# Designs tried in a protein design chat: VHH binders against DIS3-like exonuclease 1 (DIS3L). Part 18

Target 1, 352 residues: DIS3-like exonuclease 1 (DIS3L), of Bos taurus (Bovine) (a0jn80r465to816)
Amino acid sequence: REDLRKTHLVFSIDPSGCEDVDDTLSVRALDNGNLELGVHIADVTHFVAPHSYIDIEARTRATTYYLADRRYDMLPAILSADVCSLLGGVDRYAVSVMWELDKTSYEIKKVWYGRTIIRSAYKLFYEAAQDLLDGNFSVVKDIPEFKDLDEKSRQAKLEELVWAIRKLTDIARHIRAKRDSCGALELEGVEVRIQLDEKKNIHDLIPKQPLEVHETVAECMILANHWVAKKIWESFPHQALLRRHPPPHQEFFSELRECAKAKGFFIDTRSNKALADSLDNANDPNDPIVNKLLRSMATQAMSNALYFSTGSCAEEEFHHYGLALDKYTHFTSPIRRYSDIIVHRLLMAAIS
Below, E stands for the ipSAE of ESMFold2; O stands for the ipSAE of OpenDDE; V2 stands for 0.75 times the mean of E and O plus 0.25 times the DockQ between their complexes.

## First folded at step 5 (VHH)

Design t23 (framework vhh_enristomig)
Fold by ESMFold2-Fast, scan of step 5:
Structure t23 (fold): chain B 352 residues (1-352), chain A 120 residues (1-120)
Amino acid sequence: as target 1 above (352 residues)
Amino acid sequence: EVQLLESGGGEVQPGGSLRLSCAASGFTFSRYAISWYRQAPGKQREWVSTITSGGSTYYAESVKGRFTISRDNAKNTLYLQMSSLRAEDTAVYYCATYEVTSGYTYFDYWGQGTLVTVKP
């Protein structure tokens, strides 16, 4: 187990009030000038041994409850909230993925996987992290870790945290741009609300304005899931647990194509890149809601993503259509997903 | 054959503005995401900005709010509007497009670059 408590600024970004913290992030400059990006995930497998009573209970609950984000239903509360949760200011066991990136191009030079010990310095909520990214430092009064510091220490730690958030966001922008070029559908972040006090008409739909730090976190999680998928497949070519998303049947796109055509747009559904490009082009600057609705319809046309064993199908079928990734799995939420616990066990076997 | 040709570089004082252009040929320009990269003296290439075929834009933190990427599909041309230029923006600016493969972006095509010098 590597001790990161003195060498890494580790912190979490979650919804306000979250006490079951699965994931933390870090970024630091290396002596050679390159960057190290880190994703540190709760080490649930340290506390949940295979075939133990707790493991059987978690597996049973995961089978019974199909809502993967209901973490309180999978693990005993004392495990999820107390010992596994990567809360601020306490020593925690983690499973980490760390990449060395070129300092300017952000090209991945190498990757490391292992068990670690971390101490999260900050438990941020999304709005606080966004304020820091935007240069609005009034939020510092809402960050408990700054409360009792003198002004000089507060300023130094604030500068360190702001650098980390900005650098993570810069890296995430680069990663997102590459995935978009590969045909990722830009469907994450399309949120539409129905105003219940109104007539419940399409005219009452209002898009949610996403915070950029949501994408920062999401891109880091997607990157970790992708690299772990590659690592466990490499070690267990016929027994790795991956997550695939096959291309939807053409008939599922009929409503999308007809709705777009009625609005004066052509949607090309022949490939994920063609779909992504034509959705990008189906934008009416005078009516931004049209593009949001078309992207929502595209989401509804998607086939379901599926867990599978790599021995059960050809490598060409491993693809994740929506994310535009050749291999994908779930690794970053072991407190609420039993599949992630299985993936952690495979990863530990792969690196031992 | 894919070809990218940058132009518009030159000397400018701090706080000034420049507009770079990239003329594209040999591929269906409107279907591709196109990026700007830069390389300062003694440094490795740095990503600056990307625009997708539909116009979605992404920027490196160091240039956000100062640079604007845009495209004209009818003219097969990519632009970078640079404002509030700083000494650290001095670099050769490259236009690049992505060769899309198996789930991760690879860029296969680079222009020859255009030099931007910000002098006090």
Scores: ipSAE 0.000, ipTM 0.236, lowest interface PAE 17.5, mean pLDDT 78

Design t24 (framework vhh_enristomig)
Fold by ESMFold2-Fast, scan of step 5:
Structure t24 (fold): chain B 352 residues (1-352), chain A 120 residues (1-120)
Amino acid sequence: as target 1 above (352 residues)
Amino acid sequence: EVQLLESGGGEVQPGGSLRLSCAASGFTFSRYAISWYRQAPGKQREWVSTITSGGSTYYAESVKGRFTISRDNAKNTLYLQMSSLRAEDTAVYYCATYKVRSGYTYFDYWGQGTLVTVKP
């Protein structure tokens, strides 16, 4: 285990009141001026051995679910809300993915995977992180970790945290730009659904507001899921657990094409890149509702994403249409999804 | 090293339009996301819009549909086209980016700002 407690500013951004913290983020400058981006996920597999009672029960439940506005945890509460949860101010076991990024281009130069020990410095809620990003520092009084600091220490830690949030957001903008250039779809509800798919419980619902920090977190989770998918596929070409999103059938786009045509736009549905580009171009500056409607209709045409074993289909079929990624999996929510526990086990086997 | 210079501010009546520019130098402009922020009198700075190196655009809810961010990588220039201006849009507008500098790990850079006043 690498000890990150003294070398990394690690923190989480979640809905207010979240107790089952799966994911934390870090960013730091390296001596050569390059950046190191980190995603640190709860090390559930350290506490849940294969074929144990807890493992069998988690497999049976498959995920945390909600009924009558009450949560039914996949794991016992002692694991989900305490021992595995990456809460602030306590030492926690994590599985980390860390990338070295070029200082000017943000291109990924190398990646590291491994078990770590972290101590999260802040458990932020989305609105607080957004306020900090926007330069609204009145929220500091609502951040418990600043409560007992003198003014000098508070200012120094605030500057450090704000730098990290701004840098993570700049990196996320770059990652999104790259995926957009490859045909990633920005559809009404898709960003919220991607974020919900990553965190996926009713109490963790991300509100329908234009908070950029939602995208910051989502892009980091998507990046980690993508790189872990590649890593486990390389090690287990016929037995890796991945998540695919096939192209929708052309007939599902008929209403979208007809509606767009009625508004004077052509939507090209021949590929995800063609769809993304034509949706971007189907924008009337004098009537922004039209583009919103077309993106909503495109969302309705989308196929469902599916888990699969890499031995069950050709590599060309691994593609995630909506995210514009050649390989994808679920890695970032092992407290809530059994699939992520399996992926963690595959990753540990791949790096041993 | 890094310089950002905003221009294009001025007085405008409600419902009017203005185009802001930000001239950038001292870094590889095309590889960075660049943002617009604003600060109203007596308020803290708020984020307005960002354009990524790839050209993707993001807007604060208060300006979405009224403002358009764009960039010209050949000219190292960032733009903000503002339309349907309201009294609440009165602020000093800043463009911002990040750069490594000697003696610091990383440091954000801000321009001097350009004042936009929406007067009835």
Scores: ipSAE 0.000, ipTM 0.166, lowest interface PAE 15.2, mean pLDDT 78

Design t25 (framework vhh_enristomig; at its last look DockQ between E and O 0.02; V2 from the best seeds 0.00; counts 0 for: pae E 17.9 > 2, placed apart)
Fold by ESMFold2-Fast, scan of step 5:
Order: sequence, then structure tokens, then C-alpha cells
Structure t25 (fold): chain B 352 residues (1-352), chain A 120 residues (1-120)
Amino acid sequence: as target 1 above (352 residues)
Amino acid sequence: EVQLLESGGGEVQPGGSLRLSCAASGFTFSRYAISWYRQAPGKQREWVSTITSGGSTYYAESVKGRFTISRDNAKNTLYLQMSSLRAEDTAVYYCATYEVKGTYTYFDYWGQGTLVTVKP
């Protein structure tokens, strides 16, 4: 186990009130001038042995209650909210993925996987992280870790934290731009179907835009899921647990194409890249709701993503259509997903 | 668009003084905090000093008492007055800021740097 407590500024960004902290982030400059990006995930497998009572209970809860359109906690509260949770100010066991990035291009030069010990310095909520990113430092009074610091210490720590958030966001923008060039879909999830009739205001039906800091965290999680997928597939070509997303059938896009045409746009649904490019071009700067509606409709047209074993289908079928990735899995939420516990076990076997 | 241009670097003897300038354009200079960073040969980039829009100043421990950061909002210029220079102050010095365009976006901006060499 590598000790990161003195060498890395590690922190989390979650919804306000979150106590089951699965994931934390770090970024630092290396002696050679390159950057190191880190994703540090709760080490659930350290506390949950295969075939133990807790493991059997977690598997049962995950399959029984989640599939019933609601879920109970997968793990006992002592494990999820206390022992495994990557809470601020306490030493915690983690499984980390750390990438060395070229200082100029941000291209990935090296990747490291392993068990670590971390001490998260900040438990931020999304709105606080966004305010810091935006230069609104009045939020410092709402960050518990800044309470009772003298002025000089507070300023030094604020400068350090703001640098980290800004650098993570710049890296995330680079990662997203690369995936966008490959046809990644910038789509919105909706909790309810959009039901239009002549009495409804369309602005009331479309959820608000996510904060940029949501995308910063999401891109880091997607990167970790992608690299872990590649690592476990390399070690277990026929027995790795991955997550695929097949392209939707053309019939599912008929409503999207018709709606876009009525608004004066052409949506090309022949490929992932064609869909992404035509959605990007279907933007009326005088009516931004139109593009948002089209992306929501594209989301509704998507096929479901599926877990699979790599031995069960051809490598060409491993692709994740929506994310534009050749291999993908779930690694970053082991406190709430049993599949992630399985992936952690495969990763540990792969790096042994 | 934001542009930063450092100047004033050069060779200086130990114990000497040097004044660095950073000319800024493309943003409302008076509204933003601006920082100096440096990168010595074989070392990672190090924060040196920050001046806030309100004029508050902060310094790295290694330069405190020897360097003074200041700004001239009328000229859109940031300064670093360096005194009692030491061999370990040899580095490329960068000024840096960020521009917030609204709630969801910002851009990090760095100058090209100016080399300071303290030679015996």
C-alpha cells in the first residue's frame, strides 16, 4: 500500500449532505514538470471478502432491491457511511488510478494502479466547488475545513485548492474534447419522459443545465472506468466484467429526426459520430432550449447499457456507443454497486 | 482574449535587485487576482506571490521579506520587485491569471515567462 497522505492534496466533490463518499480526486506537479492526475476510490474489497456473509448480503441486496425500482443500502451502515467512505480529515484505504500527463499536451504517458492510503483534505459540495472555480470566494465561509484558520493560512490553502480545481477542470476539458472528436454524445438524462401537449410550457419540462464541476468529476470517473476496463481485459481476455452500449436501431430515432426537421435542422443518425456532429450543429443561438430538447430526445432513443463477460461476445461488440469508448466498465462506485466490487477484485488480481 | 507578457528578466549578481513586469490585456485587469510563479531548472513550477483585486498580498515563505508584488490598474500591469537575490532564485518567472466568463466556464492564462539568472 502506497502512502499518499503527505504527498497528495486529495479531496471529494459530492452533493451536499453525502456521507457515502466513493471517490476522491488529486492533481499535482511532478519533479519533471509533468502532471499527475489521481482518482482514488473506496477500498471496499479490503473489508468485504469474497463469499463472506457481508459479501453475500451485498450481492443479494444489489440484485433484489435495486431491480425493484428502489434500493436499500447495499452495505451495512458501518461499512458504507463510516469505514469505507472517503470522508475528510481521516485516514482511509483506497484503490487508486494515477496517470502521468505531459505538461504541454496533457497526453497520458504512464498509468499506475494500486492500493493506497489517503487523507482527504476537503469534502466539498458541488456548488462550493463551482463557486471556487468561478472566483467567488465568499463560499469559503461555508467550507468547514476553512473554519478557524488564520488569514494567511486560509489564503495559502485557498490558493492551493483553487489551483487544483482549475487544473482538474482544464484536464477534464481536454479529455472531453478528445472523446467528442470520437463521437461521444453530450446527452441529458431525464427522470420523467417529456410529454408535450398544447397546454404545457416546454421550459418547465427540461431540467436545468449541470454545473461545469459536475462534468469535471464525471470525466475523471469515465477516464478511470475506461482504463480499468482495459487493464482487466488485458489480464482476463475471456473473463473480464465490462459494460457495453450497442447502437440503437434506426426506428428509435424517428421522433428525434421529425422534431429536428420541424425546427429546420437535419439530424444524421447513421453513426455515433454523425449523430454527435449533427446534434452539435442543431443549435439556434436565439433559442437554446431547442438544442437541449433534441439532446433529451436522443437520450430517450438510446438502447440500454449492459454488463457482460468478455468471453461472451466478439471484441467489436465491446464498444460503448454513448461514451465513444472501445472498452468501459464500472469501477468508481463500489459502496453502492456490487458490479464495482467484482471489478475491484479483478483489478487486484491483474496487478498482483 | 486574455494576453500576459512578462518582461524585466536578465542576469543579476547575488544580493542584487531586479523588477519584473507583466503587461495584461483582454480582460478587466482591476477585477482579478494575479499571481507570479517560477520554475527553476530541474524543479517543478512553484507559486511565488499573489495580489488580489483589493490589493492584499501573499508570499511564498522562500521569498517573504525579499520580494514585493504590486499592481498598477491604470496601466494594466503587474510587478514583482525582487531584492537580496540568491542563486536559488534563478528561474523562469511567469505571471498567471484566470478569466471567468460566467457561471460555468473559465480559462487559465499564463505568460511566456521571463528568465532571471543570478550568477556570481
Scores: ipSAE 0.000, ipTM 0.112, lowest interface PAE 18.0, mean pLDDT 78
Fold by OpenDDE, look of step 6:
Structure t25 (fold): chain B 352 residues (1-352), chain A 120 residues (1-120)
Amino acid sequence: as target 1 above (352 residues)
Amino acid sequence: EVQLLESGGGEVQPGGSLRLSCAASGFTFSRYAISWYRQAPGKQREWVSTITSGGSTYYAESVKGRFTISRDNAKNTLYLQMSSLRAEDTAVYYCATYEVKGTYTYFDYWGQGTLVTVKP
């Protein structure tokens, strides 16, 4: 395993209360002036052997299920919430993808895959990370990792962290921009928090507000998934587990088109790019909700993404319509999804 | 050179409204989040609101529901629509952004500020 504990500032950004940390990030400047972006994923396969009882059970469960009042974990708690989880301040095993990026263009120059040892320096919540990104440093008092530091050290560490977050965000923006140019869709999904009363009845549904940092993290994960997909496909062109997203049937866009038309907009659904562009242009200055609704309708028209083995379909079908990627898979959540465990195993085999 | 120039400040009565503007130049405005801060007399500068490059908006709890941040990328201008103004909103309001370059962590840029006074 490559030891990153001293060379890399690794940190996680997750929902508040999260115990099963699947993913961590790092970004650093290299001596040659380029950047290194790192995605470090929990090495679940180190602890879960193929055909073990845990493996079989995980396979059967397929995924962790989150209900309003309970959760059903794919893995035992000792793994999901502890040993596998990339918790802060402890040594953990990870599978990492690291990219060397051009300092200016952020073009990927090199990629590395491998097992690593990491120590996450910060377990951040999305809100806190966003605050830091936004220059609201009042949140520092709420970040445990800063509590025992003297002011000078705190400031130095804070600057380093803020730099990392901002750099990641900037990189993510660039990556997203490229995907957008290829037809990536920004679709509206409303995630809600369920508030329960004392009797465990649903009291209220609170829409979650997406933060920019959510997009940042998501983009990094997408990048990792994409590159891992390419890697395992290269090594196993007929046996790689990938995820495809077929284009929606045009008939499912009828309501969207009609609704848009009624509002004075033309939605072109002939391609993901056309759809994305037309949605971007469908803005009512007097009513911002219109665009959101149109995007919501577009989302509803979407087909489901599907897992598949690369040997089961033609290469032209590998494409992920929504993400505008030619190859995609799930790599970044092995604690919660069994498919990721499979992909990890494929990746390990590919780099062996 | 990055420049931020705030305008629109003035005196307003409690309950009134005011619109601040920040003209930005010297960088690709559309690529960066931009924020409003304020500093009241005798107090530390505090974050007020941010709008991301993607258009997401965030507000301090103290101004949430009353202030609206927006941007016009074509004009390289940031706005802050303030409503239901209170005496405690009295402050110099600053426009701020950041830029990441090379191996540096980030560069913060600030305007000179515009004074908002809320008094009867």
Scores: ipSAE 0.000, ipTM 0.187, lowest interface PAE 16.7, mean pLDDT 91
Fold by ESMFold2, look of step 6:
Structure t25 (fold): chain B 352 residues (1-352), chain A 120 residues (1-120)
Amino acid sequence: as target 1 above (352 residues)
Amino acid sequence: EVQLLESGGGEVQPGGSLRLSCAASGFTFSRYAISWYRQAPGKQREWVSTITSGGSTYYAESVKGRFTISRDNAKNTLYLQMSSLRAEDTAVYYCATYEVKGTYTYFDYWGQGTLVTVKP
């Protein structure tokens, strides 16, 4: 395991009160001037052997349910809330993806995958991280990790944390812009996995007022999921567990195209980039609701994302239409999703 | 500041109807999914219904066919039309909105609730 505890500022950003912390982040400048971006994920597979009782039970439960005021845990509480959780101030095992980025273009120069030891320095909630991003430092009094520090130590640590949050956000803006240029769709939200009541209801849920730091975290998770997908596919081209989002059948776009044509717009549904570009251009200066209507119709035409084994279809069918990525999987939430545990095992096998 | 204010609760006879409202402020209501939850005395809070920004609706099996969720984006208001009410529907009803992290959804904003009592 690589020990990151003394060389990396690692921290989490989660909703207030979150106890099962799957993911943490790091960013630092390297000696050569480049940047290192890190995503560090709970190492559930260290504690959950294949075919153990806990593994069999987790497989049966498949997804943690989040009902109001309680959880239906995929894993026993000692694992999900404590031993696997990347809580602040304690040493934890993680599975990390680290990228070396060019200092100005953010081009990925190298990627590293491995098991690590981390010590999360901050367990931030989204609103606190956003206040720090915005330069509102009154929130420092609400951050427990700054309590009981002398003024010099607190100021140094605050500057370090603020730099990290701002740099992560700058990188996320760049990554999002590049992915958007490949046709990532602006719809009414990010793809959502919903854990409600025992019958597993599906909801089309999106952030109500997304803070920019939500996008910062999301882009880092999407990047990790994408690169892990590529890594496990390279090692197991027929047995990797990936997630795809196929384009909808063209017949589902017919109403969208007809309504757009009636308003004088051509909506090109041949590819996700063509769709995104034509939606961006479908603006009626006299009626701003036209664009909103067309995007809503595009949302209604979308297919569902699917898990699949890479041996079940050809590589050109792997792509994730909504995210505009050629390969995608779920890696970043192994406390809550069994598929992520499978992906972690594949990744560990891929890196020996 | 996000605010969710429920209203329309009250007492009703079995088989009766009520219409709940949730007035929303502090965010762009039309862009977000909104849900109803309920909590009966001594029971855990349970999901009732959700309506997406695109207008798709989802219902718990216990209320399907009896409850109708709707929204009026011009008035920033969520509704729950309840019909064929039964004693088991007695609860405090909450509207709630969500926060998303990656592929997970978290429930972060709740109203104060409105009490619905179905008389025996």
Scores: ipSAE 0.000, ipTM 0.127, lowest interface PAE 17.9, mean pLDDT 77
ESMFold2 (binder alone), look of step 6: mean pLDDT 82; pTM 0.826

Design t26 (framework vhh_enristomig)
Fold by ESMFold2-Fast, scan of step 5:
Structure t26 (fold): chain B 352 residues (1-352), chain A 120 residues (1-120)
Amino acid sequence: as target 1 above (352 residues)
Amino acid sequence: EVQLLESGGGEVQPGGSLRLSCAASGFTFSRYAISWYRQAPGKQREWVSTITSGGSTYYAESVKGRFTISRDNAKNTLYLQMSSLRAEDTAVYYCATYTVHSGYKYFDYWGQGTLVTVKP
């Protein structure tokens, strides 16, 4: 495994109080002026051998349940919240994907996959990372890793961290813009429609727009999932575990089209790009809730995303409609998803 | 670690009142919208009420005018004042933090629940 502890500034951005840290990020300038983007994921497969008691139990549970019930952890707490968790200030085993990006265009020039050893420098929560991105440095007093530094070291570390967050966000903006040009969908939660049906003053009920750093993390995770999907498919064209999202049946869009028409908009559902473009254009500046409602209806019209083996369908069917990607999988959350553990095992077999 | 702990449930007669509390830890409470949900035996969980970080309050139609949600940011505590209780209010009541997401990384944290029984 490669030792990244002295060469990379690695850190995590998660909800406040998160103990099961699956993913960390890094970005650095290379000698040639290009950038290296890194995604470093908990090496759960190092601790969970195939067919062990823990593996069988995790397979049975399939995931950690966070939504619609109580939290039910897939892995024992010693694994999920301790030895596998990429917590700050401790040495951790990771599986890393690192890309060399052109310094100007951010075009991917090279990619590397491998086992690594990291030491996360910061365990940030989303609001702290957003404050740093926005130039609001009062949050530094709430970041434990700055507490025991002298003034000179604190200033140097802060400048380094802010540069990294800013650079990751620039890269994420570029990645998102490229996927948007290919028809990636920006959708709203189902609760928006439920709240409207309750005849409330809904502009106060719409969920707050996520912080930009949510998109920064999301784009990096989506990128890693996409490139790992490509890598494991290349190595195991008939046995790779991927995640596909087929286009929904046109009938599923009937309510969306009728609602949009009633509001004076045409929604084109013939492709993901046509849907994305027409949703972007279905915006009334005097009534911003209309666009959120339509995006919520589009969410309800979506077909389910499904795990599949690459030998079970034609390559043309591997597509992820919502993300506008030709191949996708789940790689970035092995502490809470058993599918990611399988994907990690496939990736390890592919690279060694 | 994010933790939510509900309390205040119990048995009450129809028309009675109860005050539920939810003690929160492990996150910056004042920055999050926090909700109450309930689940009656054999039924799906249903949303009851939400209070935003700014203090705006919202209620399910079935409880509007009878329940009041409030928060104390200094104590990291969420409250649900229930009045004019009916047999159909019998359920386990759950405190939930608002889902924080970054595309495909969702976290919704739920408490263990507190039982409210409205008995004639």
Scores: ipSAE 0.006, ipTM 0.176, lowest interface PAE 9.9, mean pLDDT 80

Design t27 (framework vhh_enristomig)
Fold by ESMFold2-Fast, scan of step 5:
Structure t27 (fold): chain B 352 residues (1-352), chain A 124 residues (1-124)
Amino acid sequence: as target 1 above (352 residues)
Amino acid sequence: EVQLLESGGGEVQPGGSLRLSCAASGFTFSRYAISWYRQAPGKQREWVSTITSGGSTYYAESVKGRFTISRDNAKNTLYLQMSSLRAEDTAVYYCATYEVTRSPSGTYTYFDYWGQGTLVTVKP
């Protein structure tokens, strides 16, 4: 197990109040001037042995369920919210993917996979991380780790954290731009707003202001999922658990095309790149809801991403259409998804 | 069951002051950022103020210097102290918090918890 506690600034960015912290991030400058990007995921497989009672129950539940007023955990609460959770200020076992990036181009030069021990320095919520990214440092009083520091120490740690958040965001922008050039789709995520009162009859559609740090985290998770998919496929060409998203049949896009036409736009569904480009162009500056609606309809047309074993279909079928990736899997949420536990076990076998 | 219950609304004269309260239950209040929103008749709901778990405060430009948001974690209660009230402040005031889940591909599902609202009327 590699010890990262003294060498890496590791931290998490999650919704406020999140207790089941699956993922943490790091970025640091190397002696050669290059950057090291790290994604550190809860080491659930250390605590959940194959065929144990906990493993059987997790397999049966398959995922954690989130409801408006509660959640139903896949793992016992002592594992999901305590022992496996990558909470701030405590030593935790993790499975890490670390990439060496060229300092200027961000080209990936090397990748390392392994079991690690980390100590997350900050458990940030999205709004705090965004404020730091934007240069609004009043949020420092909301970061418990700054509470007992003198001004000089607080300033030094703030500069270090802000550098890391800005560098992660710059890297994420680069990764997203590359995937966009390959036809990745910027689709409307499922945004379900539930109004909790006696009536339960109003779903409030008030738009929440998007935060760039959501994309920062998402791109790092997608990158990790992609590289782990490649690694387990290389090691187990016929037995790797991947997640595919085939191109939808043209008929599934008929409603999208008709709705766009009614709004004065042409959507080109012949390829993911053509779809991505035409969705980007289908924007009415006087009615931003139209573009949001069209992206939501595109998401609906592309339902049916599937888990599969690499021996069960041809390599041409491994593609993830929406993400524009040749190989993809689920690796970054083992506290809440059993599939990620299977992928972690495959990764450990691949690197042993 | 997560519940937010606003109180303290009423009628007030221009230039007056009013303190709103929001009693929270069913979740670990001290760990969540909590906000005030308002909705005037015929208008969209607008954000007014947010206080984070650590006590940092943020305000809409229209209320800066006039409103003060605060929280009492021991009582699971959120407050909005309103001063120098204007006719334009007439609205139903809601307290709100949220949970969000994130898929590994970056898809977010937001669960907003809203109170029932409390009416503030600034008499012309």
Scores: ipSAE 0.000, ipTM 0.212, lowest interface PAE 12.2, mean pLDDT 79

Design t28 (framework vhh_enristomig)
Fold by ESMFold2-Fast, scan of step 5:
Structure t28 (fold): chain B 352 residues (1-352), chain A 124 residues (1-124)
Amino acid sequence: as target 1 above (352 residues)
Amino acid sequence: EVQLLESGGGEVQPGGSLRLSCAASGFTFSRYAISWYRQAPGKQREWVSTITSGGSTYYAESVKGRFTISRDNAKNTLYLQMSSLRAEDTAVYYCATYEVTRTPSGKYTYFDYWGQGTLVTVKP
């Protein structure tokens, strides 16, 4: 187990009030000028042995569900909200993936996988991280970790945190642009549903736009899932648990193409890149519902993503169409997904 | 899959009453806020009324006191009781709900669900 508590600024970005913290991030400059990007995930497998009572119950539940007034945990609350949760200011066991990136191009030069010990410095909520990214520092008064610091220490820690958030976002933009150039789409299957009921005002029912820091976190999680998929496949070519998303048949796009044409748009379904580009261009500023309708129809045309064992399918079928990745799995949410626990076990076997 | 199906539209004289229904399927109806919208010819869709999962009701000023929204969770059905109807209430009426989800990648996605609509015509 590597000790990262003194060498890495580790922190989390989650919805406000999140107690089941699966994932944390880090970024630092190396002596050679390159960057090290880190994704540190809760080490659930340290506490959940295969075939134990807890393991059997987690397998039966499969996932955690979130409702407006309560949460239905996959794991006992002492694990999900306490010992496994990567909360701020406490020592935690993690499984880390760390990449060395070229200082200029952000090309991945090396990758490391292993068990670690971390101490998260900040448990940020998305709005606070976005404010820091945007240069709005009034949010500092709402970050508990800055309370009771002298001005000099507060300024130094703020500068360090802001640098990290901005650098992570810059890296995420690069990763997203790379995946977008390969035809990535926002058409992956739904994992968790958050009910938005009990509204007191009609304005509360209008969906909010996602913040850029949502993309920052998402791109880092997708990157970790992709690299872990490659690692476990290489070690277990016929027994790795991966997640695939097959390309839809062209006939399923007929309604989408006809509807778009009726609205004055051309949707190109010849490839995922062509589909992504034509959907992005199919927006009427005077009728924003049109783009939503077309994306909904594209989603309806898609087959669902599914888990599979690598021995059960040909390698050409491993592709994740929506994410534009040749291999993908679920690794980054073991507190709320049993599939991620299985993947963690495979990764530990692969690196031992 | 989420489906919303409106019914109960038709022709009515000014001052008359009409009851619209929306049959919902494919989701846990009792956990969602559900709304009525309307669209008159050549105009944008206008919000009419909302009922929350807890039963709280909200109305557009133009219909307040004349329309009553209600739900029957056992039947997965939303209702709109319309009274004192006016010529300006002539529109296609739509049942709608929405859902916020967190995708496996960590990104938030917003899904709006709309019915096909039911036409209400207030004739002199």
Scores: ipSAE 0.000, ipTM 0.161, lowest interface PAE 11.9, mean pLDDT 79

